# VHH binders against N-glycosylase/DNA lyase OGG1 (OGG1), part 3

Target 1, 365 residues: N-glycosylase/DNA lyase OGG1 (OGG1), of Arabidopsis thaliana (Mouse-ear cress) (q9fny7)
Amino acid sequence: MKRPRPTSQPSISSTVKPPLSPPVTPILKQKLHRTGTPKWFPLKLTHTELTLPLTFPTGQTFRWKKTGAIQYSGTIGPHLVSLRQRPGDDAVSYCVHCSTSPKSAELALLDFLNAEISLAELWSDFSKKDPRFGELARHLRGARVLRQDPLECLIQFLCSSNNNIARITKMVDFVSSLGLHLGDIDGFEFHQFPSLDRLSRVSEEEFRKAGFGYRAKYITGTVNALQAKPGGGNEWLLSLRKVELQEAVAALCTLPGVGPKVAACIALFSLDQHSAIPVDTHVWQIATNYLLPDLAGAKLTPKLHGRVAEAFVSKYGEYAGWAQTLLFIAELPAQKTLLQSFSQPINKLDESAEVNETSCDTLKP

## First folded at step 1 (VHH)

Design a7 (framework vhh_7pa5_2)
Fold by ESMFold2-Fast, scan of step 1:
Structure a7 (fold): chain B 365 residues (1-365), chain A 127 residues (1-127)
Amino acid sequence: as target 1 above (365 residues)
Amino acid sequence: QVQLVESGGGMVQPGGSLRLSCAASGFTFSSYSMSWVRRAPGKGPEWVSTISSSGSYISYADSVKGRFTISRDNAKNTLYLQMNSLKPEDTALYYCARDTEVYTYGDWDSYEYFDHWGQGTQVTVSS
């Protein structure tokens, strides 16, 4: 076990200017190349494997922005990228605005999208285990779970506790602004997520002044706890990809501000813990309707959180968290209304229905 | 309170033109992508066009490309759809819709691709 770096910080918080992006370290150079007019390239992910409106604005991440009618943009490490998907297109396209190299950006993007995991194969398996899932999956294709950096994911979900979308977005944007500025798209500023070292130089008072409230203490406490980890905080977080889900959740819950639901979100969205089930009131309603009918009408309790997770894993297996994601989306009012409209007439063996699915999936009746 | 009010619909001959307007209030209009969606008699809703918050990015359904033009005036909080070379199959109730941008995991009870819709304005193309 190597000696960890000192975690104690000076009490002085005098800053002369707003926080600027940290400079590129000479010891570890990241030579950034900005593209004046980015060229668009196809990804080998069809709309059945990835549908942008079913993946990005679903609360998995707050760092990706809708930068156009059919376009989402965000950063993955030093790479600033956009994804676009026209209604009726067979595949998603991407471009690179800023990067250390185009090949590195492509590999980082495919990793971020969990591109090695076949959504079609997962949906086929879930549909065989649950015919109700199969009916929903026909209308809600491409709802994909992302593979985020664990530090980035952890800090985002610390901001999400007992909070609303507008406030979470402002808080995440503040944290993002502490990192290296990579570019601007459609009025949004995009930054490389700050390093653990950069975050350690921001005081609790600076976060409080930025509107974080009680979460300021959780963020600074978590940063301090990560810095105290033998081998480094980033390495400790990445090691949780190699342990069982229960061990990963228990480890995450040692961090200030991380409860079981937040831990499950971090595990599912950044730690390859595909059976993690973040349980809220909506997931409880889904569970009691579909998996635990004997508990319908009962109050969700802390003890019953474990039973919900067990029920999903028993039904859907190792990728239960991905199945839960689709079931959640299907119970949203807009999607539920669309699905009801497709359940009439009784004869669903109409060949013409398959070709027109994409243009209907995003519309409110 | 978010409000979207469409106007400019009516009856027109094939090959004619109409300009639809949508007056937005109760939110920062310049911060949201906006869309036009139509519902033809006996059919489900069909997305027509979207314009980004800045106006820099625009997309159209293949059925209307080259004939319809979406635009916005952020100073007037107004969305427009210029419809040219109208066809009988363009007959529908046309809705102004506000795009959703970001959701939280656990706030999904309010998740919609379009979170607010107007009352619609009727367009009838008589042959």
Scores: ipSAE 0.000, ipTM 0.146, lowest interface PAE 15.2, mean pLDDT 79

Design a8 (framework vhh_ozoralizumab_d1)
Fold by ESMFold2-Fast, scan of step 1:
Structure a8 (fold): chain B 365 residues (1-365), chain A 129 residues (1-129)
Amino acid sequence: as target 1 above (365 residues)
Amino acid sequence: EVQLVESGGGLVQPGGSLRLSCAASGFTFDDYAMYWVRQAPGKGLEWVSEISWNSGSIKYPDSVKGRFTISRDNAKNTLYLQMNSLRPEDTAVYYCARDSTRYEVTYSDWGSETYFDYRGQGTLVTVSS
């Protein structure tokens, strides 16, 4: 299934430098190639492994846009790509609008999608641990956890504090616009995420003028803290992929504006910390419905955050964050309505399925 | 209670024009992207247009591009669809739909955005002589 997290090295040879982590910020010196009418290629991820409307517009990322009835577009480093998923296709298709090379774009996309992790196998294992999971997995195929660049992920979730999706998206779009412009698709402008150096040249006042409010000081403070890290901020963030979850969360929480929930989001979505559980009111409701029924109706407190995470990990194991992701998506209004309709008269079920099918494949931004 | 109420549908001759309106209530209208979708007799739902919360992003399929214009008035909580050069194949029930923007306020205010979660009752547009 997924490879275990690498254990931190207890010793390093003095005659051989440790391998450098790949740069989280793409090398801009590489020549970009733009394609006016890109060719579509199969990605070989079936609907049970990836369903676009269950993966992209779910709050994992705010940088991917719905650029057509069945199409999502976004950037991964220097690569501007689109994904589409037609009814009846065996696999998701992709095209490359701008890239350093077509092959590097494909590899970056597969890495971004955590393509080496079998979602079907994870759902099967979770269904054995919780029969309710089998019911959800029958109806909700292809909701997967992305593997994002840690700097990009960190900045996006710093924007999420006391905020809604529309405003988060506006702020993330502002940050994105500071990076290299890669192209325009369907009226959206797409940019390579700015480097740490580029971000360090933006003042707190510029962020405030862009509507960031108190988040402006958190972003500038975090950028400054990352630049102060020995070996570089990008390397420091990537090193958190190699430590235990508790250590990664504690390290992230030293950054301005990063609390336990934001840290868990960053850990789950960019640091290979598959047991991280971001606890919000939705996850609290899920936990009290599924794992901690004795606490149903109680108020979520800071002391209970750890208990929720422990309950998920105890039940689902090292990929508990992926299980939480499916359960979270099942609580989305359109999906919850569809799931509830399966116990109802056939004419009502047909109406609900029709609405959901359209929203899944055609209407999501 | 979230409500979306469409109006402006009717019978129109080929080549004619029609303006649809959608009155939104029960939520903060300018926090959401909005859609027009349609369903022709005996067919499934078809996306017609979408507009971001601030009108900064507007999209159309090729079937209506250049003929239809989506717009919104956030001060009046109203979504519009201006339809020009109407064709018989534009005959359908037209629905106003709200993007599914969901957020929960706790420590980090993690949100979610997937599917449209509400649509109106629809307004019938018939393009015929």
Scores: ipSAE 0.000, ipTM 0.167, lowest interface PAE 13.3, mean pLDDT 79

Design a9 (framework vhh_7pa5_2)
Fold by ESMFold2-Fast, scan of step 1:
Structure a9 (fold): chain B 365 residues (1-365), chain A 123 residues (1-123)
Amino acid sequence: as target 1 above (365 residues)
Amino acid sequence: QVQLVESGGGMVQPGGSLRLSCAASGFTFDDYAMSWVRRAPGKGPEWVSTISGSGDSTSYADSVKGRFTISRDNAKNTLYLQMNSLKPEDTALYYCATGPYDFWSEYDAFDIWGQGTQVTVSS
């Protein structure tokens, strides 16, 4: 007489998940191929075009992990890949652990790396505009701006507001775990980034329980705002690749938890807005020490953020965000120590004419 | 527990004045820098002003400098914004927020936000 007898069987009931949110239509699974022992292939990028320690552990992404002494691993859509680069090698190599197809993984990786943009040409142009930049570029070549998925980038930088890297990483790992598991490398778990639909099914309480604090309401609010966009949230974000920088930033700032600095990070790292300048305390110090010395010691304000961005664009042009990225990396402790050990004298008229014994050793030879 | 409640908004004519208040509870008010942030219709958030925990240091957006004055009463856990010479461009929802923790930090790094109070400047 038990009509729902099949669903009340112990083995069947064990496959039923507890109700957490209103029921949603099941998402179709991707057809994935996993490799047991992946082969390594050359990536057609030399160390001057891509240097892994100058690109991945620099705060533009939190989803890529150091999975070996010379290896970084991460996911790009459904593709789980590793990159390796031996110190002093003239090439970067990659392998594919999980993918829908090897060719799709290669194309996705090259797109993710902005491989169509020549770093050598950009650094040459910046060095001609600024000899000081040229000196730094000789030792820090291969610092590349990535081309991330906009939704993935947006959620990562919503986690970054008023936060430290350890907490950002933990929060980003939690969000990542909501997506499809692709594999494990060197004790790290790797997931395809969850869809907007998958994210829309996670409550604010679930994020708070995971340690997101006040950011829980920003993430859920932003997901809801994106769901309400005409044509869909992913399409709306991608459309910002086609507009001018000021329009993209203004649009992003309508989202909960997105201020001008966070908007500039999203624009630079995912929306092809190569002149976007995320101004934080470090970039402010760089700008006042180098581009805007009249503002040294002044307080950073929203209007001064605009002036800093304008100064970088005026000096370096359409790719000013890439120039800013190198100058920021030069201020990281590990890179600053390296520069002090292997630098060469700057050959610039106003500096070479200076008779100042305290600055005679600009950088160590 | 932690709460910020803004009040004092309303409709005013150009050249008029309004005084906004923010009542804070659930935290040690004088340990935190406090800010006013506004959101105009169709625009993102714009930082307006910040005051240090002690009240000794203030900063202002150039658009409001000389017209607005931020102040605080730590004995009453209350933040104020005196707005003079109001312009139609000042029309916005005004929020009270904690932070930035120092005047060299990013102005978008605000931790706790209130519900907001509406200011409308129209002739």
Scores: ipSAE 0.000, ipTM 0.142, lowest interface PAE 17.0, mean pLDDT 78

Design b1 (framework vhh_nb_b201)
Fold by ESMFold2-Fast, scan of step 1:
Structure b1 (fold): chain B 365 residues (1-365), chain A 123 residues (1-123)
Amino acid sequence: as target 1 above (365 residues)
Amino acid sequence: QVQLQESGGGLVQAGGSLRLSCAASGFTFSSYAMGWYRQAPGKEREFVATIYSGGSTYYADSVKGRFTISRDNAKNTVYLQMNSLKPEDTAVYYCAAEPYDWSDLSEYEYDYWGQGTQVTVSS
């Protein structure tokens, strides 16, 4: 993973006694402000950097809803926001329904969208390494990896194991409803994601009654494990942004219900681990068709999971997880249908063009 | 090659103790929940205990307070400490690795099973 630009820091003498634990910082509660008819503002992300249908309904988050024909809405901490992408606009637009401040909402949104990472630069690099990727990327611009809160991401992907999107969404909606209600848009209720403390007050029985099945044990066990972490569970999760991928994955896999795929999803979507490769049956099909043809038709095993991840990283480098995400999106039914439309037979195109080029009337004033 | 190898089974008197071990190889052990199951003659295979990747444990009511499951991730090994054994505990004991993050697997299917180890408790 490419590290953030180094900050220059002055050297401190080792002979100076370090300070004792920092003083407890007072908990500051900011007042929420709700807007009845919010104004729309442009984001500095063009359609090649962000395309909403290639980013939100792709299984990297289950908390964002399609709230209009061209609109998606969701929450980032205390901020309830909508994004829209109009045909012909240079950039995506956003509005803020509920927030502590409009500037805080804008900054949180840009952070959530990984806006500092240039998708165009990544695609250029991937296309140099793999011309087949370049051809595919030409038709699927703006497929962006999000930067989610790690607790929120972790709980969502604990719901995802051996599960379908409809059921995952219902389970994630239940968890979301435990947090502070921020507003309603297009019939959907939106909540700030609940704190660890709030989650710890929900029993395994309550989750089971809500339809979580065996995942009830994973969620309650993980919440308990996080609460037991020195310095707090949120801080422990955030610390995994600063370690190597193998260490982050190993740490995540100590949590109940977190296996290699779930760990890779959390690492890629919330921990700045851009080379993480979540391997499921779809990614396995992609890998055997694209990188590991000798393994085509073989059964996916835990050992082969590691080989798949290694093959992607070997091919695409530090941002292999972003390359994998685009290849995965290309395999979704909606995108396969779109890609097939670009291969329409030439004879039909020629017939249509010739019929449309007819004018029998002479123009008069 | 994936393998689960149980050991430590045998004959023990009622009220005695026995420790089962399961050595795992060929997969990322620390990422998996590990479980113990048993099958007595003429009965279906039943759950005994599980230990999740994070160390939390869950036990069948019939063994709770008597059996303890533990793991050593450095040795890729899961253990079942069985105390206060009863004749009704007589069974073949199987080690299993749980498929927590595979989308094609059902909620009670396990990726891998050991060959089993016989535990016989005399009256």
Scores: ipSAE 0.000, ipTM 0.164, lowest interface PAE 13.0, mean pLDDT 79

Design b11 (framework vhh_8pnl_2)
Fold by ESMFold2-Fast, scan of step 1:
Structure b11 (fold): chain B 365 residues (1-365), chain A 122 residues (1-122)
Amino acid sequence: as target 1 above (365 residues)
Amino acid sequence: QGQLVESGGGLVQPGGSLRLSCADAGFTFSSYDMAWYRQAPGKERELVARIYSGGSTNYADFVKGRFTISRDNAKSTLYLQMNSLKPEDTAMYYCAAHYESDWGSTEDFDYWGQGTRVTVSA
């Protein structure tokens, strides 16, 4: 289990304790209230704490959809919610389409958004440690790491192995459709993520017929392994929030189809492991540009993955995964185009090579 | 240094068996996904079997039920047990080590051995 530790980055200050984890209720016993015309409420997260285009279409999740020009929608347990950011509003607004209760939905949403963690305080600390981070943070405010359900996160990233974003999204949509339908928004169908028990009733053959290929065996194997855990698979996954990062990663890597990069994604995005560094080709390029220039042009290996993680933690501290996430977002095509309007380009050949690379479906949304 | 060395190939009659081995030349494989590929004369290289760092396996349809992939992390050695061999299995067999770094690419982090020849003929 993890012990309280001194934080170099101050935590969010609040008179109300942040929500820890939403309660689990059996799906058949849930009383759902559907709202035909939902009312919008302020969420009390300013644009410096949350910017929707810098948070949702960034590869952290594949279950949230852009449902309007300024709107994103998704499900958190039994809650179907939308978020919007209007020009001129002080804060992000939300509405609830389907829920067990409005208060439960609000608490689940704040938990999902890691609202207890002050992004402004983290960015201030990172900017003091790295002026280049400060320059990027000035233009990319509100890029936030989400706090997802661990089972939901695990299954999503099992779908990501040797795959492109469009196929990942289709596969995640298939898995989502196995859960309770909560509503439709802007032509998208939204479902509560299926329970471990519901997933255990889907055969490997059914996943193969749905186009999962070799990933079908990983999903069914992981579901079986989780069901075999004493105390239940959901409780086993949640317990990894309370152990050290190395122990969490080692535990996750015992699951079929979970390698070091997938384990780091699950740890960062669902297990409160804020120093986890998922290293892919793009993060490796960032690391060799920012932290490890002597290794520029070398091939990434498992040994070098550990060195990359250590370099980020040495530079940014216990929330290094959040700093890494901003640097990754800055390299996405949409953000790179925007940043070029503010910053002097280093060279035109790098811009052309990067555009060609990003067009090959190797980057997360 | 990343070097893979295959052994165990040879000439065998149809219906026979061979066991291939792949040893590293001085680094640990426990963090790597390992695979066997093969290439027949005039054909492209194709995946035969894969074993992940966590121990799970997958097989090409043309070898399912006949071949078994396994690993010994203490010895840094990968194995392929080949049973009920067919003339169509004649190929150069290659060991490969993969690191999961990018879900869109398997090329950048592949280490390859020199290959071991398997010939199945009467």
Scores: ipSAE 0.000, ipTM 0.250, lowest interface PAE 12.5, mean pLDDT 80

Design b12 (framework vhh_nb_b201)
Fold by ESMFold2-Fast, scan of step 1:
Structure b12 (fold): chain B 365 residues (1-365), chain A 122 residues (1-122)
Amino acid sequence: as target 1 above (365 residues)
Amino acid sequence: QVQLQESGGGLVQAGGSLRLSCAASGFTFSDYYMGWYRQAPGKEREFVATIYSGGDTYYADSVKGRFTISRDNAKNTVYLQMNSLKPEDTAVYYCATEYSDYEFGSTYFDYWGQGTQVTVSS
């Protein structure tokens, strides 16, 4: 008896079956109100507290879209909102396209933005601890860590494992489309993120057809695990905001497809775990350059993940994840090119070992 | 070190064809996603096509049906076959790989080639 070695099911012309219909349940939510021409209101967040291009297209979330030259749009629960920031404007402005109430949308937006946390105070503290951080912070002000819904954050980062940004975005858009449609802006469709119950009605095969690959099994497995939690999966996730970081990470790692990097992303971006350090190869490069030079040239291993996290927390304190976020953004291609244009060039042909930084006063011979 | 080197660009008449190549080195090519992007004068860089490690492809709507992306894992090369070229296709074309070893690596740092100029005369 030979065991088959198929890598995928045979190609057929038929489409996958539609999702299973959910049971009829009473409507428990307030009625949604859509606004045709929404008014813009100021947020009390200056460019030093929030800079949209340093916050939204940085891999914290894949559900917010650039809907104009200076505008980003996304959903927070039942609220469809846009943020805009003109060059030279001191503060960010927002508008509400769809909501249960304007006041609820404003409060949800401020919560989503971690608005109660002073970025200026954190940057001042980090700059005192690390003058190199101070140099970068001068050019990258307003890189803010968001406070996302934990289920929404979890599903997004399950999509991110061994994946590229274009495919992650397509997968997250598919999941988002399973929720209630709230509106369209600049050719993008916006949906309230689906409930755990709605997600439980989507088969592994439907996710595979949508291009999820092996992640289809992890998403359906995680949804099933959450549904099995006493008191409910949403309540279990929210409870992780009240435990220590190690306990939150250990709990998340019990979920299918959640490893240390994914767990740290969920903890930092949705569970108020401000010292969580998502260690990837770029964070490893940053750590060996800034904090652990003795490990430069070594390969990143799972065992070294904890050592990197510890080094960041030792240097930057209880908000080390926010410091790491700025250092990570500085390594993104868009920001790297800008920063390099301002920095003194280093001769790559002469680079053999570590050399202490020296000021270069270039004079003509 | 990851290196990407494009070739095959040039001047072509509208309705013509060009084949771009990108030679890759410094990583396990067969495990990585490969893509083509382009940047027209005065415009932002835009997505053109991608090919996944398993061979699945995805295209921008503007090129679907006209362009074909393919890969040769034995040669560590990705190709872009461009047919029915239009003046609007005039751009510098960039080869890219999206770094994806999540859990132990990053999904956010892209490696880019130097680019190859494609000019389509009307």
Scores: ipSAE 0.000, ipTM 0.229, lowest interface PAE 11.1, mean pLDDT 80

Design b13 (framework vhh_7qbe_3)
Fold by ESMFold2-Fast, scan of step 1:
Structure b13 (fold): chain B 365 residues (1-365), chain A 124 residues (1-124)
Amino acid sequence: as target 1 above (365 residues)
Amino acid sequence: QLQLVESGGGLVQAGGSLRLSCTASGFSYAMGWFRQGPGKEREFVASISWSGGSTYYADSVKGRFTISRDNAKNTLYLQMNSLKSEDTAVYYCAARDYSDSWYESLSTDEYNYWGKGTRVTVSS
């Protein structure tokens, strides 16, 4: 548990402490180098520290694409990268298609993967706190929580409300296409995520024409609210990495279209808030099965929402959100099918993920 | 089961103000106000998220009406200013006890609990 939890602050103004993540480089200051046939390099993360099918197609991001049988590709700021993991390989491999520099791409990728956090140490600690977790973790090692850019994460989860994975992906692809084009892989187009300034130049009507429906108003409203923040919207969002979870969630909930569940997703996946528990009907079912059995069969209420979050934190500690993420992934249809049959090919896993019933507005890892 | 009780309706002159209240028997996620005027369908007026951080208004009332909530008292409010004859309606308090979809609760289908309504009459 290498990274300390941010301490509570009386206001969410410009932070005294620098951001924990490097900000996205402005387009005008970038010198991009494109590689036609990139070389693959080992990433110093073994199977138990990162397993791609347990991390990327789990609903924590919609901007990474399966670009091959064993390959996932996506963008991190100005860097277009691919990850691949062959069955039986000791480590994950990566390549860089477009970047400002190869070293910057490697560092950005390790930051994005929360590589400073030892998954093996977390699983050991969770297993000591809950022997049931130890049994489950034996089969699902490498399920990792990502460290996304907060603006990118926020806009993605604004698209997730009352929506299915296919529709969310289409909407996120539309937003992504507003940014700088970095390259194409396996028929997918990849873009640097657009700036707040670029997003502010897109009208509500343009989003509605693109099929966003009522979400168009929330995206434009949130962009406007962020631009009005003293010190800038990106700096305001990054400052939430340095406050306590309750303050981060309360701050996010001031944004149009952001409720407690969406706020908890943003906090867990982009703001270093490792104890954030996004609660929906699936997490409620998990909680009543594992932590609150006396409430099995009861209806989820607002009073019980807070009780679920408290139960996870009481059991697993400051990284409770990571423990909850693994338990959630274990209940996804694709992972249950895999656990029942180890010989399932990767293409069947993709098929199961696309038909996943959790693709509704309750979707979260 | 959640019960909603509205109060504060009555007769008021055009240009006047009224404050409607809705007390819930327990806490709810999203709450809103809907109204039904003479010879009209039930229409959206305003909604508020659990935290009070997100509020939404029908264009016809925006700038004149203010929705707020006091979670400690399980009470929803609608402050109505600059009332017009077109605001004459039965006003209904609505709530839901689930957290799915926190965006615009503009449809009656998004609410699973309803009050019996309180009548507001605006005379010219």
Scores: ipSAE 0.000, ipTM 0.156, lowest interface PAE 14.7, mean pLDDT 79

Design b14 (framework vhh_8pnl_2)
Fold by ESMFold2-Fast, scan of step 1:
Structure b14 (fold): chain B 365 residues (1-365), chain A 123 residues (1-123)
Amino acid sequence: as target 1 above (365 residues)
Amino acid sequence: QGQLVESGGGLVQPGGSLRLSCADAGSIFSSYAMAWYRQAPGKERELVARISSGGSTNYADFVKGRFTISRDNAKSTLYLQMNSLKPEDTAMYYCAAGYTEYDIWEESAYDYWGQGTRVTVSA
């Protein structure tokens, strides 16, 4: 068979020109509206659906800040928002400090909070499968898994590997500062997360000077790998919401610096992979004490991550990652302190400390 | 932040023993994985032994059965007991510390390093 190719096959003196770049389309900048005194609106999520101190200061995200005694603030794309939970209110309230539109901010916030998923229904199912979970849920209700932007989530968790929370927060704040400034609340600066293009303009050396250590190479390598994706890096990441968990994790692990734990964090917190189980030393201790006693005393390795994930999924089903999140939160020092003490006196002390901190911040120039 | 200071190096004959110590002047020791690395002139730095915050140990094949790594968190001190020393063990020995959720094997993952202590094995 002798005619498999068209007659325009290159000769010895074929064309030497590389492919031409497509025309650059002008990027239209979003029109932002800033509010000096924002109004508060109900979000219609009760305390059993969302409890702010069980959701935001728990290691799911490092970009949301406690900006008052009962208030947390952060950014979702171009929207700078605050959430607050008054002791007497049945529902969480929100306000918008900076946005392209109030309705757009509301929809983005509900999406970010996975508001379509009933936490009460999930906790009922988990409690039916596991009485221990039911006991913990009575004291730690409202711990919700967030639905973050995948690029934002990926970069945050690349910062988290082999690192402490204070250093992770400093690194994530540096990355955030590369994006568009949206406003300041309670002494904190808030930025829209930088685009992949903006991140690609930061050198490995600049990240190292900012204290990223060996993670500088992994962040720049990952940014480069994402830019090389034919359909675009953001589109490639979003496509992982449509595949099975095993395929999503395998794809993520091709990125520099992404191991099984980091991949599981990205999958659970940004890719709708509700059965993903991020295994760190705390989750490993929970798993070996509770689900896999035969592995007690063994060292956690990447290979053993799969066994832990299988155990959680076998017990809790398709939302095993949400069940795991509550068990992880119960092991955090702040939550252990609350469980071992009268919660009311602790809450009053926390409120007093926050008021003192806020007063101190207002004295700064 | 912690300052790591190595001691215990010296000149020893083949078959002899030395005990290296690494003291942390800061409060960083108990939460960190610790390691001993060595570097001979003209060679790359290589891992000798590692101990996790929980006490789990890993050894390079060329020192297994001869060296023992241990830590005393109450004294903020890391040790390396070196037995049956060979001329090939001649190197500058470095103490390293890093935060870990898993066992750290990569040199670049260690945040804190000492200035080193010299070990010379010769007849």
Scores: ipSAE 0.000, ipTM 0.200, lowest interface PAE 14.1, mean pLDDT 79

